# VHH binders against p49116, part 156

Target 1, 238 residues: p49116
Amino acid sequence: EGPLLSDTHVTFKLTMPSPMPEYLNVHYICESASRLLFLSMHWARSIPAFQALGQDCNTSLVRACWNELFTLGLAQCAQVMSLSTILAAIVNHLQNSIQEDKLSGDRIKQVMEHIWKLQEFCNSMAKLDIDGYEYAYLKAIVLFSPDHPGLTSTSQIEKFQEKAQMELQDYVQKTYSEDTYRLARILVRLPALRLMSSNITEELFFTGLIGNVSIDSIIPYILKMETAEYNGQITGAS
Below, E stands for the ipSAE of ESMFold2; O stands for the ipSAE of OpenDDE; V2 stands for 0.75 times the mean of E and O plus 0.25 times the DockQ between their complexes.

## First folded at step 12 (VHH)

Design d68 (framework vhh_ozoralizumab_d1; at its last look DockQ between E and O 0.44; V2 from the best seeds 0.00; counts 0 for: pae E 3.7 > 2, grease 27.6 > 24.2)
Fold by OpenDDE, look of step 13:
Structure d68 (fold): chain B 238 residues (1-238), chain A 119 residues (1-119)
Amino acid sequence: as target 1 above (238 residues)
Amino acid sequence: EVQLVESGGGLVQPGGSLRLSCAASGFRFEDYGMYWVRQAPGKGLEWVSSISWDSSYTLYPDSVKGRFTISRDNAKNTLYLQMNSLRPEDTAVYYCATHWLGSDYEDYRGQGTLVTVSS
């Protein structure tokens, strides 16, 4: 039918707390991450194709890919977030044994490696100078991934993913016609997202959720929200 | 220093209503999401509600959805929780805390306010 994404889906503006504190504490980091996560999920909700899948499928889909969406969001909003500073602060917190009682030596290694992966991914995206349209399509490709276990309507999801890929291809061809291999360079970065642990991401940015609350557990509630606007995004009904 | 002071708790009959308040100081209240948690006797902390920094978003678990309403007044640095149709299982100490998703990585909660729902 119509295009998968419109210009309204290109806008992805993250509002940060201001001013940035001299010392980035866990509070600031968690708030920043929460805003990004919410923005990412709100973005997903604004896609008509996403809405067409139904609430159950939507929930399952976001549960499966929220870490990848979040990571792409980190890359896209790296400058606004001062991501390098945030990551440095996280490392400093770890080095100062703030989480010493929560992490084993092996776990610390895993966490540090994860931070490195995040930083490298974001740096690689910055080097490619990915624009807002490309990010939107990349997020769509990641969102409509049919290869996650337990998904329903996989055929439809795959169709949406293909549509996202085609639209991205058309955009890149039109906008960057002189760069013959740009599409390939962009798409080849996506596998790096699958190497990143959602659990570790949650620990880094969202550690200490109360009780049995997890990002996984709150996703359904976020997706059921009736609020229409956040950071300039337009929300459709799920 | 970050300080949160909860108030408004008390004894109420089943089906009754209470309004909790949380006075915040020591940080830029308007920049941060806030949330409520509660702890029933012998149980762990339970997330009750969240609100974004600009009140554009509110979240509730199914256990309180339709009965509780979270709100805030940034000019007064105050967070609120309107609790209607209270049930015995809502009996708990209620705490307010900072940032939207309800992490207790750092202890920003106040002393809490006790809500007892009993006939």
Scores: ipSAE 0.414, ipTM 0.753, lowest interface PAE 1.4, mean pLDDT 88
Fold by ESMFold2-Fast, scan of step 12:
Structure d68 (fold): chain B 238 residues (1-238), chain A 119 residues (1-119)
Amino acid sequence: as target 1 above (238 residues)
Amino acid sequence: EVQLVESGGGLVQPGGSLRLSCAASGFRFEDYGMYWVRQAPGKGLEWVSSISWDSSYTLYPDSVKGRFTISRDNAKNTLYLQMNSLRPEDTAVYYCATHWLGSDYEDYRGQGTLVTVSS
């Protein structure tokens, strides 16, 4: 069996479209977000414990938590993405939309509250200087959440979540031995992820596919997607 | 000016194969994900396949999985769709498009190429 996560799960490298355009546009933002989503799904699929739960359970877990995983990824990759610049561009677009009466005040308030929650979350993670190992285990804790409706194998999911929590505790206590309260400060940040609407995340970072397909609707296909590395291994073996 | 031009459609018998091409211009093709969608007679648009900017990820719905293969040549700014084991229900106009999760750019889809599967 061994540890829940290996050193390979600490590596989380986002590759951005290049060069960054002079004016941020929906295409650049959505491409950047889709790359982060694919990276996050690839990360989850590579976990042996996740694979062991089976395809149906994997799909249900990711459908329930993709927004939390994506938001953790935004915080982790905030510098690479220039997230503050992206959010500023979105705010500017929303303010222009108010002036042109294109969006209701209630909707803009809802979206602005989401942006403020996201900024506060990312700022708190930055101030805590969350490292790659800590991000990996926070993502695992979120992924292996047994409390979502409709899940099967909840006992096994709970065991994997507890294992993630234990391994995070061991890491933090060893690496940040002088900061007795660090783990508590990190863990109390997680409930904020569930306050952020997946529908608003879709509107800010993802536009609907043709036919208004949601992220939730495409999750099963993302989890089954083929990778060049995987295909290369199969053809190389033959 | 972003331009996408599809080609390679035609009439083919059930069980046959076709390879569609999409020539892209007016943007950095190598930096954006691409996808194929189709519209069958009397039906709405249906997503067919997607590929990441670097070809590291490909996606297929169950309706075409195992029969269709999406690929790209970034040096040639060209997207491909290899279609095998074609069925009458694959009859549609096929369009290439950019940005798999949707786009604010309305001209992101090409003019289309007709595929007819009939005996």
Scores: ipSAE 0.385, ipTM 0.709, lowest interface PAE 2.9, mean pLDDT 84
Fold by ESMFold2, look of step 13:
Structure d68 (fold): chain B 238 residues (1-238), chain A 119 residues (1-119)
Amino acid sequence: as target 1 above (238 residues)
Amino acid sequence: EVQLVESGGGLVQPGGSLRLSCAASGFRFEDYGMYWVRQAPGKGLEWVSSISWDSSYTLYPDSVKGRFTISRDNAKNTLYLQMNSLRPEDTAVYYCATHWLGSDYEDYRGQGTLVTVSS
């Protein structure tokens, strides 16, 4: 049967637009978020267990969990992204929208609560010093979640999730052998992900898209997309 | 200011080809993903294709996949759409776009470029 994940699935390198603008703007935020989304989907697609479930199941699974996977990516890449600076810029945009009477008070309360939950989640992960292996297994656990409504093949998905949990446990006990409670502290963070709103994540990070394109609608295309050839040397023919 | 100028549209027979161009200025083009949308007469905007900042990813809806190819030249600040095997339902005004949120800049500038496919 072999491992669910290999060392190649631990690498999760996000490249940001360069240079970072003197003043953050909505297209820097949307581009940065788009890069994280594509990286997260490419990561999921590369897993042999995910590939084995078939295209229809793949699409359904990612539609159900993309926000949780994206949120784990935000936590993992928070330093590289300067996420706290991005969230501060978003709060400033919200304040301008209130002054211009563009948002209801109820909506702003919902969005601010989501931002607080996201910040708390990212801070808790940073305090635990979650490493790249742990993030990879946590992402696999949320990806192979059998209890989302509308999924088929839930028995096989459950088996893959159990395997991800077992491999995380084995990794933690070997790598952090003197920290008896580390696994429990890590797993306690997962329920917070289910409380994150896909709708609000789209508003915070993907609001610049036009043509009635939502993240849910593009997931089948991201999963099927052709990776363009990229030469490590951009000096001539490719 | 951000400026996007589409060109290359015209009248073409079914089965023919056109290449659209989009000249970009006012922002660091090479740092941002780009996409094409189109608007057929009496219809809303329809997504046509997307390309990442470094061309490492391209996306197409099923309606154009295999017929259209998006590309970019970051040295020239130019986005392209190669349109092959054109059909009458491809008749539309084509716009290029990048990511914005409600400002005095649009996702695209100019009037778009009209593509008409008819015999």
Scores: ipSAE 0.371, ipTM 0.722, lowest interface PAE 3.7, mean pLDDT 83
ESMFold2 (binder alone), look of step 13: mean pLDDT 83; pTM 0.845

Design d69 (framework vhh_ozoralizumab_d1)
Fold by ESMFold2-Fast, scan of step 12:
Structure d69 (fold): chain B 238 residues (1-238), chain A 119 residues (1-119)
Amino acid sequence: as target 1 above (238 residues)
Amino acid sequence: EVQLVESGGGLVQPGGSLRLSCAASGFRFEEYGMYWVRQAPGKGLEWVSSISWDSSYTLYPDSVKGRFTISRDNAKNTLYLQMNSLRPEDTAVYYCATEFYDSGPLDYRGQGTLVTVSS
């Protein structure tokens, strides 16, 4: 077999809705997040090894890891999204909800903790100056996770994850040869992704898109889209 | 409308070879993974092989690995299955399938082609 990822899989370009409003609203935030979600799923579907696993396995893998992929995408695209501005707008809305007694104190603590962890994750990735190749392989490592319940062909998925880890190691050792511990610093960031709640991510970024429908419910429909339809969603040209 | 038309089946002796073809239309063939599946008489559907859009990845179950080779010609919108060292247990109707068009299992839009392996 050839390498797990090619140079085309390193390209991850988010096109933001334009013009950016002076005051952020739920529609702009949801449209921006939706474009990133669709870009992330289209990226996964474009991986030859992923396609070869088949539709049922593809759906199960993405349902299990979409929040991890989305969070990595937020970190990678933080500058183009002005993510700090989006998070500030969300915090402002939460503060208003507290003063109007619309949310419980426990729920507010959960949401604020999630925002803090997300910001710290993004800041950590920025400080490490993670490049496009590293992001691509980190996404591949979380995508090809063999330990999710209900998966078939787990031995093949594990083989692809190990291949992703091996190719990331090779890349980092050759590109950042003077930094002996870079790979270790990168990999220890990944466990935090699994502790972030997908339900809170849905509430923060997708309220205008999904209403009461979960991201898990729409994943099969997104994955079945033709490339032109995906491109329409990620650029807004549909 | 997605259409898949299989051909190349027939009667062959054990140890023989056949090459199946699948002509695809109604979608951008070059963007999707393709699959061969089969159904033996009185049995359920069995996955036989898969190939990525660019041919860089191919997968096979142990039952056919080393004997069957999947390939594609994106310029001709055609999928192939080269079957060597055929065994009586390979007797089945072979279907060409693609993913990401329908919800649920693989889309078996093709009518199939019969492969019979007997002396």
Scores: ipSAE 0.160, ipTM 0.611, lowest interface PAE 4.9, mean pLDDT 85

Design d7 (framework vhh_ozoralizumab_d1)
Fold by ESMFold2-Fast, scan of step 12:
Structure d7 (fold): chain B 238 residues (1-238), chain A 120 residues (1-120)
Amino acid sequence: as target 1 above (238 residues)
Amino acid sequence: EVQLVESGGGLVQPGGSLRLSCAASGFRFEDYGMYWVRQAPGKGLEWVSSISWDSSYTLYPDSVKGRFTISRDNAKNTLYLQMNSLRPEDTAVYYCATEFYSGWDSEDYRGQGTLVTVSS
């Protein structure tokens, strides 16, 4: 059949809040991150193969992988976001907030290790000069992961992941024909995404705009609304 | 809704042992460091022990080091404090606690406590 992704799915354009403040604050960073997360969810929902899995499966997949999609988005949009500046501001704030008390050292160390892993990941992707097609297929491989606990329809998810892997291989071999091992260098980077805590990502990037509401709790709401609008179009009701 | 529910407190003689438990719910327990604090009658809160999210790192003040052991079971969402060689000065209400981050700021959360009385 046709390709898993169309040219429209390669386009991934983050619109940043404007202007960037002279001094970074939690609200600006949270708004920027929220835009990236919403763009990532919109991207996933627009894939016909993803829609075909149905609402329950769609919700379970995005709940399982949103942090991986978000981290890939951070790497892809690092220049547009001035991500290095954002991470430096967070690190500076955390270091200045240490009181040398009971948990401050433990939790801040854990958060700093998370930031270092994030920086290492983004730097590795930048060094590999990952293009828009490669990012689109890496996001598809992450999205269609059949190995998360509690998933149903795992055979169909696995087929879509394999299709994403095959199409990425075809693209890389044709576009970067002189670099025989490029695909292997790209794919070996993906396991690191699962070592990053979604709770730490949420606490660093999302608290300023949505308060104490968890990302996990809003994902079904957003996907359900988009599914309802899609059903309305099918029935001719909109 | 975040809940921390302590249990295992009671009356024990000097030199005795007690094991405290804390049942956690309403958050992803295995992603957060946990700690115990205590409050003796008429005194402020005193930090007792801390454990990292993955149990690779534990901390103790000199007052309890070698006598108390903090541990956790992430599969059961439960934090433990094994207290050995108890002394009358260990008499306190013991609280299970964690630190939540809201953006870049942190907020301590603790349960309702369990009373430990060390006397004859």
Scores: ipSAE 0.008, ipTM 0.213, lowest interface PAE 9.1, mean pLDDT 83

Design d70 (framework vhh_ozoralizumab_d1)
Fold by ESMFold2-Fast, scan of step 12:
Structure d70 (fold): chain B 238 residues (1-238), chain A 119 residues (1-119)
Amino acid sequence: as target 1 above (238 residues)
Amino acid sequence: EVQLVESGGGLVQPGGSLRLSCAASGFRFSDYGMYWVRQAPGKGLEWVSSISWDSSYTLYPDSVKGRFTISRDNAKNTLYLQMNSLRPEDTAVYYCATEFYDSGPLDYRGQGTLVTVSS
């Protein structure tokens, strides 16, 4: 079979809501984050290998890895999003919450530690000057994780992950031939994604969502809504 | 309404070949993965093969790998299964299938086409 990803899978273009408000608010941050999450899920659905696994496996994979995909997306789109400005606004909000006694000190500490880890991750990726091809394959590596509970076709998922790793290695060796340790520097960044809590990501970026719904709980509905676009044409003579 | 219509089944001797076809309508065929599944007499459904929307990925279980080939023609909204080196245990009704995220796996199946491998 051909390569795991095509050139179309390397392109990852986030369109931000406009107009940007004079002052950042929860709704703008949530809409921006939601657009990135939707783009990430649409990207995953476009991968032929992913589609071939079937819808139950697809849903389980995205549910398990959405936080890792989202965080890679934040790093990749940091400039488009003005992520540093968004994080600064969140920090200011949290500092105000400390003064108002709205959150426990322990919880604030956990959230601030998460922001620090996120900033370090994004800075590391920026310092390495990770390109679009590398981001696409890193996202594929985290997407095709065979170790999540409840998965069917785990041997096929593992083969796709290995294929992603091999194609990344081939790309890096060819493109950055004079940096013999670049791949190792890139891959050692991935474990940091597993240290970041999906619950805290939800609190930081998705506070505008209604109710106490988790992102992994709405993943099936987001995938369903995209599918419904093919079926939901209202054509009537009026 | 989603419609899948299989054809090409029949009686064949062991070691023979058959090519199955599935004509699809009622959905944008080129956007969805497609599957072949089968049901042998007295058995449950068995997945036979899958193909991505663009034909770049095909998957097979060990039971048919190397003997069966799945393919599609998006311009004709048609799915194919080339079956070679047929064995008596391949005797089954073969179904063309697709799935959408708003229902369960293999949520849409056709009427089926019977394949009998016998001397």
Scores: ipSAE 0.051, ipTM 0.587, lowest interface PAE 6.5, mean pLDDT 83

Design d71 (framework vhh_ozoralizumab_d1)
Fold by ESMFold2-Fast, scan of step 12:
Structure d71 (fold): chain B 238 residues (1-238), chain A 119 residues (1-119)
Amino acid sequence: as target 1 above (238 residues)
Amino acid sequence: EVQLVESGGGLVQPGGSLRLSCAASGFRFSEYGMYWVRQAPGKGLEWVSSISWDSSYTLYPDSVKGRFTISRDNAKNTLYLQMNSLRPEDTAVYYCATEFYDSGPLDYRGQGTLVTVSS
């Protein structure tokens, strides 16, 4: 069959809420993060290989990897999002929580460690100057991970992951032919994504979501949306 | 200060095996990816293998794939390269290497250990 990803799957355009408030608040951060999450899920659902696995497998894969996809999206869209400004606002809010004795010191340490690991990951990707094609294939590699507990169709998922790795290798060898270490340098960064706690990501970026509803619980509903509904969420149109 | 100290090199006959070790200090070894690179006499540096901080990703070029195995022991701050089915063309100085966000590619490299494959 043809390539795993087409030209349309390389395009990844995040539209930020407008206007940006004078002072960042949880609602603006949550809306920005939600748009990135919806863009990431729409991206995944649009891959023919992903669709071919069927709805149950699709739901299981995205539930297992949404935090990795989201973190790659944060790195890719860091400039558009002004991610450093968002993280600074989150840090400021955490410092105010310490002053008011609202959070334990252990929890604050966990959250600050998460923020620093996220910054380190995004900085490493920026230094490597990862392009849009490379990001698309890195997302495909994490999406088609056969090693998550409870998955069915693991042989087919593994086949698609191998295809993603092969197509990434082909791209890097052709585009960055003089950098013989580039693919290895990129791929050794991926396991760091699994160090990022999905619970802490939810706390930092999705505080404005309803009640105690987890991202994990809403994934099946997001994946069932029609293309127009995804586009509405991504652009904020209603 | 970051230090990487390689050992385990030596003279071996074609088809033989060697295990290289790299003792790391001066950084949080368990948090960084590691590399093996080599330099044959009169040639440039060649990438030999890579391993992620948690060992979940290992990578090899076709020239060594199936013959070499990279591994690490984070508790001992030690990187390993198991070399099997050695060939004369594997003769080189082998270097342990790493990089950080603020460093260049393979900016932190050890002194090397010589591997000679001959009859």
Scores: ipSAE 0.006, ipTM 0.305, lowest interface PAE 13.1, mean pLDDT 83

Design d72 (framework vhh_ozoralizumab_d1; at its last fold request DockQ between E and O 0.01; V2 from the best seeds 0.00; counts 0 for: pae E 4.0 > 2, grease 25 > 24.2, placed apart)
Fold by ESMFold2, look of step 13:
Formats: sequence, structure tokens, C-alpha cells
Structure d72 (fold): chain B 238 residues (1-238), chain A 119 residues (1-119)
Amino acid sequence: as target 1 above (238 residues)
Amino acid sequence: EVQLVESGGGLVQPGGSLRLSCAASGFRFEDYAMYWVRQAPGKGLEWVSSISWDSSYTLYPDSVKGRFTISRDNAKNTLYLQMNSLRPEDTAVYYCATEFYDSGPLDYRGQGTLVTVSS
């Protein structure tokens, strides 16, 4: 049985496209986001507990939580990605769309609110100085959520989530022994991820890469991908 | 302007119960985690309870677990703390609190409500 995660699951290193363009554009943003998505999916399927649940359950879990995993990845990699610069470029693009009457005012307001909530979440995680071990357990808690409709093996998924929570608690208590409320601050922030819209995440980060398909529709293919092909997608080798 | 107003404190005998309320305004209460903290006379702040925006996580230190229950009503912008089996050691000013991006941890709190547990 043993621990839910090992040290190999803590490593989460994002490599950005090179060279960085003089002006950030949709293609650079989509490539960067694609690398993070594939890194996140590679991480999830490397977990023995995830592997044990079977293909249909794996697909259902990832479809339900990919946006939450992606958003945790954005928070974890915000400095490496220069996320604030990427979001500023997206805002400039949206302003051009207003001048050309390409988006409704209601949609733009909705998207701008989403950007602000995303920035607020990432900044709160940075202020807490969340470390790589904590991020790994938070991602596991998000991944093994038993609340999603249509899941099979929900009792086993719940047990895995409880195990991730206990391992996070043990880690925080040992590593941050003088900060007795750190665990509570970390855990109560996590449901803020459910305020993030997968539809808007696709618009912000995946325009031009995915074309006219959703991330939800490609997840079964991503999860079946060979390790060598994953590494190509994470590094952009194609 | 963020405002948090606590109420429901008072004098209670050991073993008694109180329910504290916190009325929130000036921010989107339904989007933020909320906290109860307390300050005993001459002491620093002590964390008492936390609740996520959707109530899916409620957390307590061992000193109050099983005796205190945090809850919230997002439609009414109100946070609650049900305190049962009160002890003299629970005597303190109780504050509700929250945390935003540009503030330190738990910097936003109300004026407090005094709970005194004595026989």
C-alpha cells in the first residue's frame, strides 16, 4: 500500500518555449499553456493510485478536474511562466476585441472577472509560499474528488482523497511546526478553484492550439499517450 | 469598505452554549474563506476555526474540535460560530476575519464580541 505520493511526484518543472518573442502573442501563450496541461496530465497518470482506478474512471476524473489541476499549475509555475505578463497580453487582446465589436460587453466583463479571480488565487498561494510538496498533495486532493457525477469507485476515490489530506497534514505539521494554522489556510483556499470556468480557461489560454474542440473531448487521447510523446508535448519538440 | 460586525457574546457558565454571528459587507462574501479568531486578556490572537466559501471545508484546532461549529449563510452574508461545552479557558474577545491579496494573513477583522465563561 504505502504513501499516496513519493518524491518523484513532487517534481513539476515547466520549460517555456524558446526564444521568447519580443511581443507575446496567442501562439506563445497557447504553447506555454499546452506544455503546462500535458505536464499536469503526465503528473496525474504517474500516480499509482490513479493508475489503479482504471481507464474509464481516469477519464472521468480528469474531465471533471482538469481546469482545477491546470489552475494549480498556473499558481505553482506563475514565476517561471511570467503569468502576470501573459495575463496583461491577454487583457490587451481583449481591449482590441472591444474596439472591433467582436465580443459582447457581458462576455468581456465575465472574462475580466475571471482574470482577476485567477490573479488573486495565484497571489494568495504565493503569499503563503506554498512549496512543491504542498502543491503535489493539493493536486492529489483535487484529482481524487469523489463529488463528481457519474464516477465509479467513489468510495475508493474518497479513500485516496482522505489519504492525500492526511499526508498533507503530516507534512505541514512536521515542516511548519510553528505555524499551527497553515494547513487550515491552505485547505480553505482550495475550493476557490471551483469558481474558475473551464470554458473561460480555454478562451484565455488555448485559443489557436485546440481549434474548435474542447479540452474535455481530447482528454481520453491525452491519457493514452506514450511517455515519449508526452515529453515532446511538454517540451514542444514537434 | 470592508466591514465585519460580530455579535452574540456574553456571560455564560461553564458547560453552557453561545452562538456568535458576523455580519459582512463591502466585499463579495460568497467568494472568500472566513475565519474565527480569539484573543484572551493579555494574549495574542489564536485561530479558532476556518470555513471555505462553499462550506466544503471546516477546520478546527484540537482545543475546540468537537465543541465549536463554524457555518455560513452566503445569501445573508453572515458567518456563525456555535460554541458548546464552554470552558473558562474559552474566555476571550472573538473576531471574525478574512484575508485578501493585498493584506497580511487575517488582517481584516471586526471589533470583536466578548465571551466570558465563569461561575
Scores: ipSAE 0.293, ipTM 0.687, lowest interface PAE 4.0, mean pLDDT 85
Fold by ESMFold2-Fast, scan of step 12:
Structure d72 (fold): chain B 238 residues (1-238), chain A 119 residues (1-119)
Amino acid sequence: as target 1 above (238 residues)
Amino acid sequence: EVQLVESGGGLVQPGGSLRLSCAASGFRFEDYAMYWVRQAPGKGLEWVSSISWDSSYTLYPDSVKGRFTISRDNAKNTLYLQMNSLRPEDTAVYYCATEFYDSGPLDYRGQGTLVTVSS
């Protein structure tokens, strides 16, 4: 069979809400994050191997890995999003919440540690100068993870993950032939994605800075959107 | 309304071949994965094959791998299953199936076409 990913799967273009407000607010951050999430889900749905696994498997895979896909998307789109500015605004809001005694000190510490881990991950990817092909294959490796609880077709998922790893290796060896250790440096970054809490990602980016709407409950609704509806979300048509 | 209409079933001897067709309407056929599933007498529904929207990926269980070939013609909104080296245990009603994310897995199936493998 052909390659797991085609050139169309390398294209990953986030369109930000416009205009950017003078002062960042929860609405703008949530809309920006939602557009990235929708783009990531649409990206996954466009992969022929993913689609062929069927709805039940697709839903289970996305529920298991959405936070890892989203974080890779944040790193890939960090400059387009002005992610550093968004994170600074979130930190400022959290500091104000401490002053107003709205959140516990332990919770603030957990959230700050999450933000630090996210910044470290994004900075490491930027330092490695990860290209579009490499991001596409890293997202595929994360998506086709056979080790999440409750998955069906585990053997087939593992085959697709191995195929993603092999195609990434072939790409890196051909494109960065002088850097014999590049692939190892890239792959060692992936375990860090699983250390980041999906609950904290939800609080920071999707429910506002304080809220309880679960992405697990939202994923089935996102996945049921037609392609035109996905495009409408990522371009801001209402 | 989504409609799937299977055809091509019949009586065939062991070792024989049949080609099943499924005519699809009521949805954008070219945007969705398609499936063949079967139900043998007195047994549950069994997945037979999957094909991606662009035909670049096809999946088979070990029970039919190497004997059956799934294909599609998006211009004609038609799904096919080429069945070779048929065995008595392949006797079943064969259903063309699809699913949408707002439906259950394989919720949309046709009326089926009967395949009987017997001397």
Scores: ipSAE 0.279, ipTM 0.721, lowest interface PAE 4.4, mean pLDDT 86
Fold by OpenDDE, look of step 13:
Structure d72 (fold): chain B 238 residues (1-238), chain A 119 residues (1-119)
Amino acid sequence: as target 1 above (238 residues)
Amino acid sequence: EVQLVESGGGLVQPGGSLRLSCAASGFRFEDYAMYWVRQAPGKGLEWVSSISWDSSYTLYPDSVKGRFTISRDNAKNTLYLQMNSLRPEDTAVYYCATEFYDSGPLDYRGQGTLVTVSS
């Protein structure tokens, strides 16, 4: 078997909606998030090992880890997205809802903590100066996680995850030979992804576009989408 | 329109070998993983093998691992399945497909080719 990832999987270029509005409205935020989500899933589809698992297994994997993939994408694309500005806008929108007494105190706290976790994670990744290869391997490790409930072919998934880890290790050793503990510093960030609620992420970034439809329910359709259709979505059909 | 045409099936003795082919047209063959599935009499569809678009990854269930080999020629838009050490339990109609679901419908598959293993 060949390597799990190739140089083609390192490229992860997000195209933002244009033009950027003076005021970041819910639509702009949702569109930006959707493009990132689509890009992340398309990236997964481009992995030969992922393709070989079949549609049911692929769907199950993505359903299990989409929030983590999305969050890694946020971190990787933070500058291009102006993530800090987006998050500030989200907070401002939430403040309006708070003033209108639409949310319970407990819910407000939960949502604000989630936003804080997102910001802290992205900041931590920026401080580590994670490169494109490292992000690709981290996404692969997250994608091929065998410990989610309801998965089939867990043995094969585990093998792929191990391969991703080994390739990451080799890359870091080769590229950052002077930094003996870089791999450990990178991998220790992954548990933070599991602390983040997919439901809250969905509410913050996607509610304006999908309405009553869940990300979970649309994943099979996104994964089945043709490349041409995907490109159409990324280039910005309003 | 997507078209898949399987061939190479037939009657073979236990321990014998067959090579199946699948001719693909109507889509960019080189962009898709391909799959072999089979359906034995009175049974549901069973996954037999997977191959990535670039042939870098191949997967098999334990039931055929070590006996079957999937391959492809993207220049010829053709998928292959080399079957060695055939057993009576391998008797089935074999299909090539662009998609594989454990228990769902296959949107793109051919008419299949019958493989019968019998003494």
Scores: ipSAE 0.851, ipTM 0.934, lowest interface PAE 0.5, mean pLDDT 92
ESMFold2 (binder alone), look of step 13: mean pLDDT 82; pTM 0.833
ESMFold2, fold request of step 14: ipSAE 0.254, 0.137, 0.228; ipTM 0.656, 0.576, 0.639
ESMFold2 (binder alone), fold request of step 14: mean pLDDT 82, 82, 82; pTM 0.831, 0.831, 0.833
OpenDDE, fold request of step 14: ipSAE 0.850, 0.847, 0.844; ipTM 0.934, 0.933, 0.931

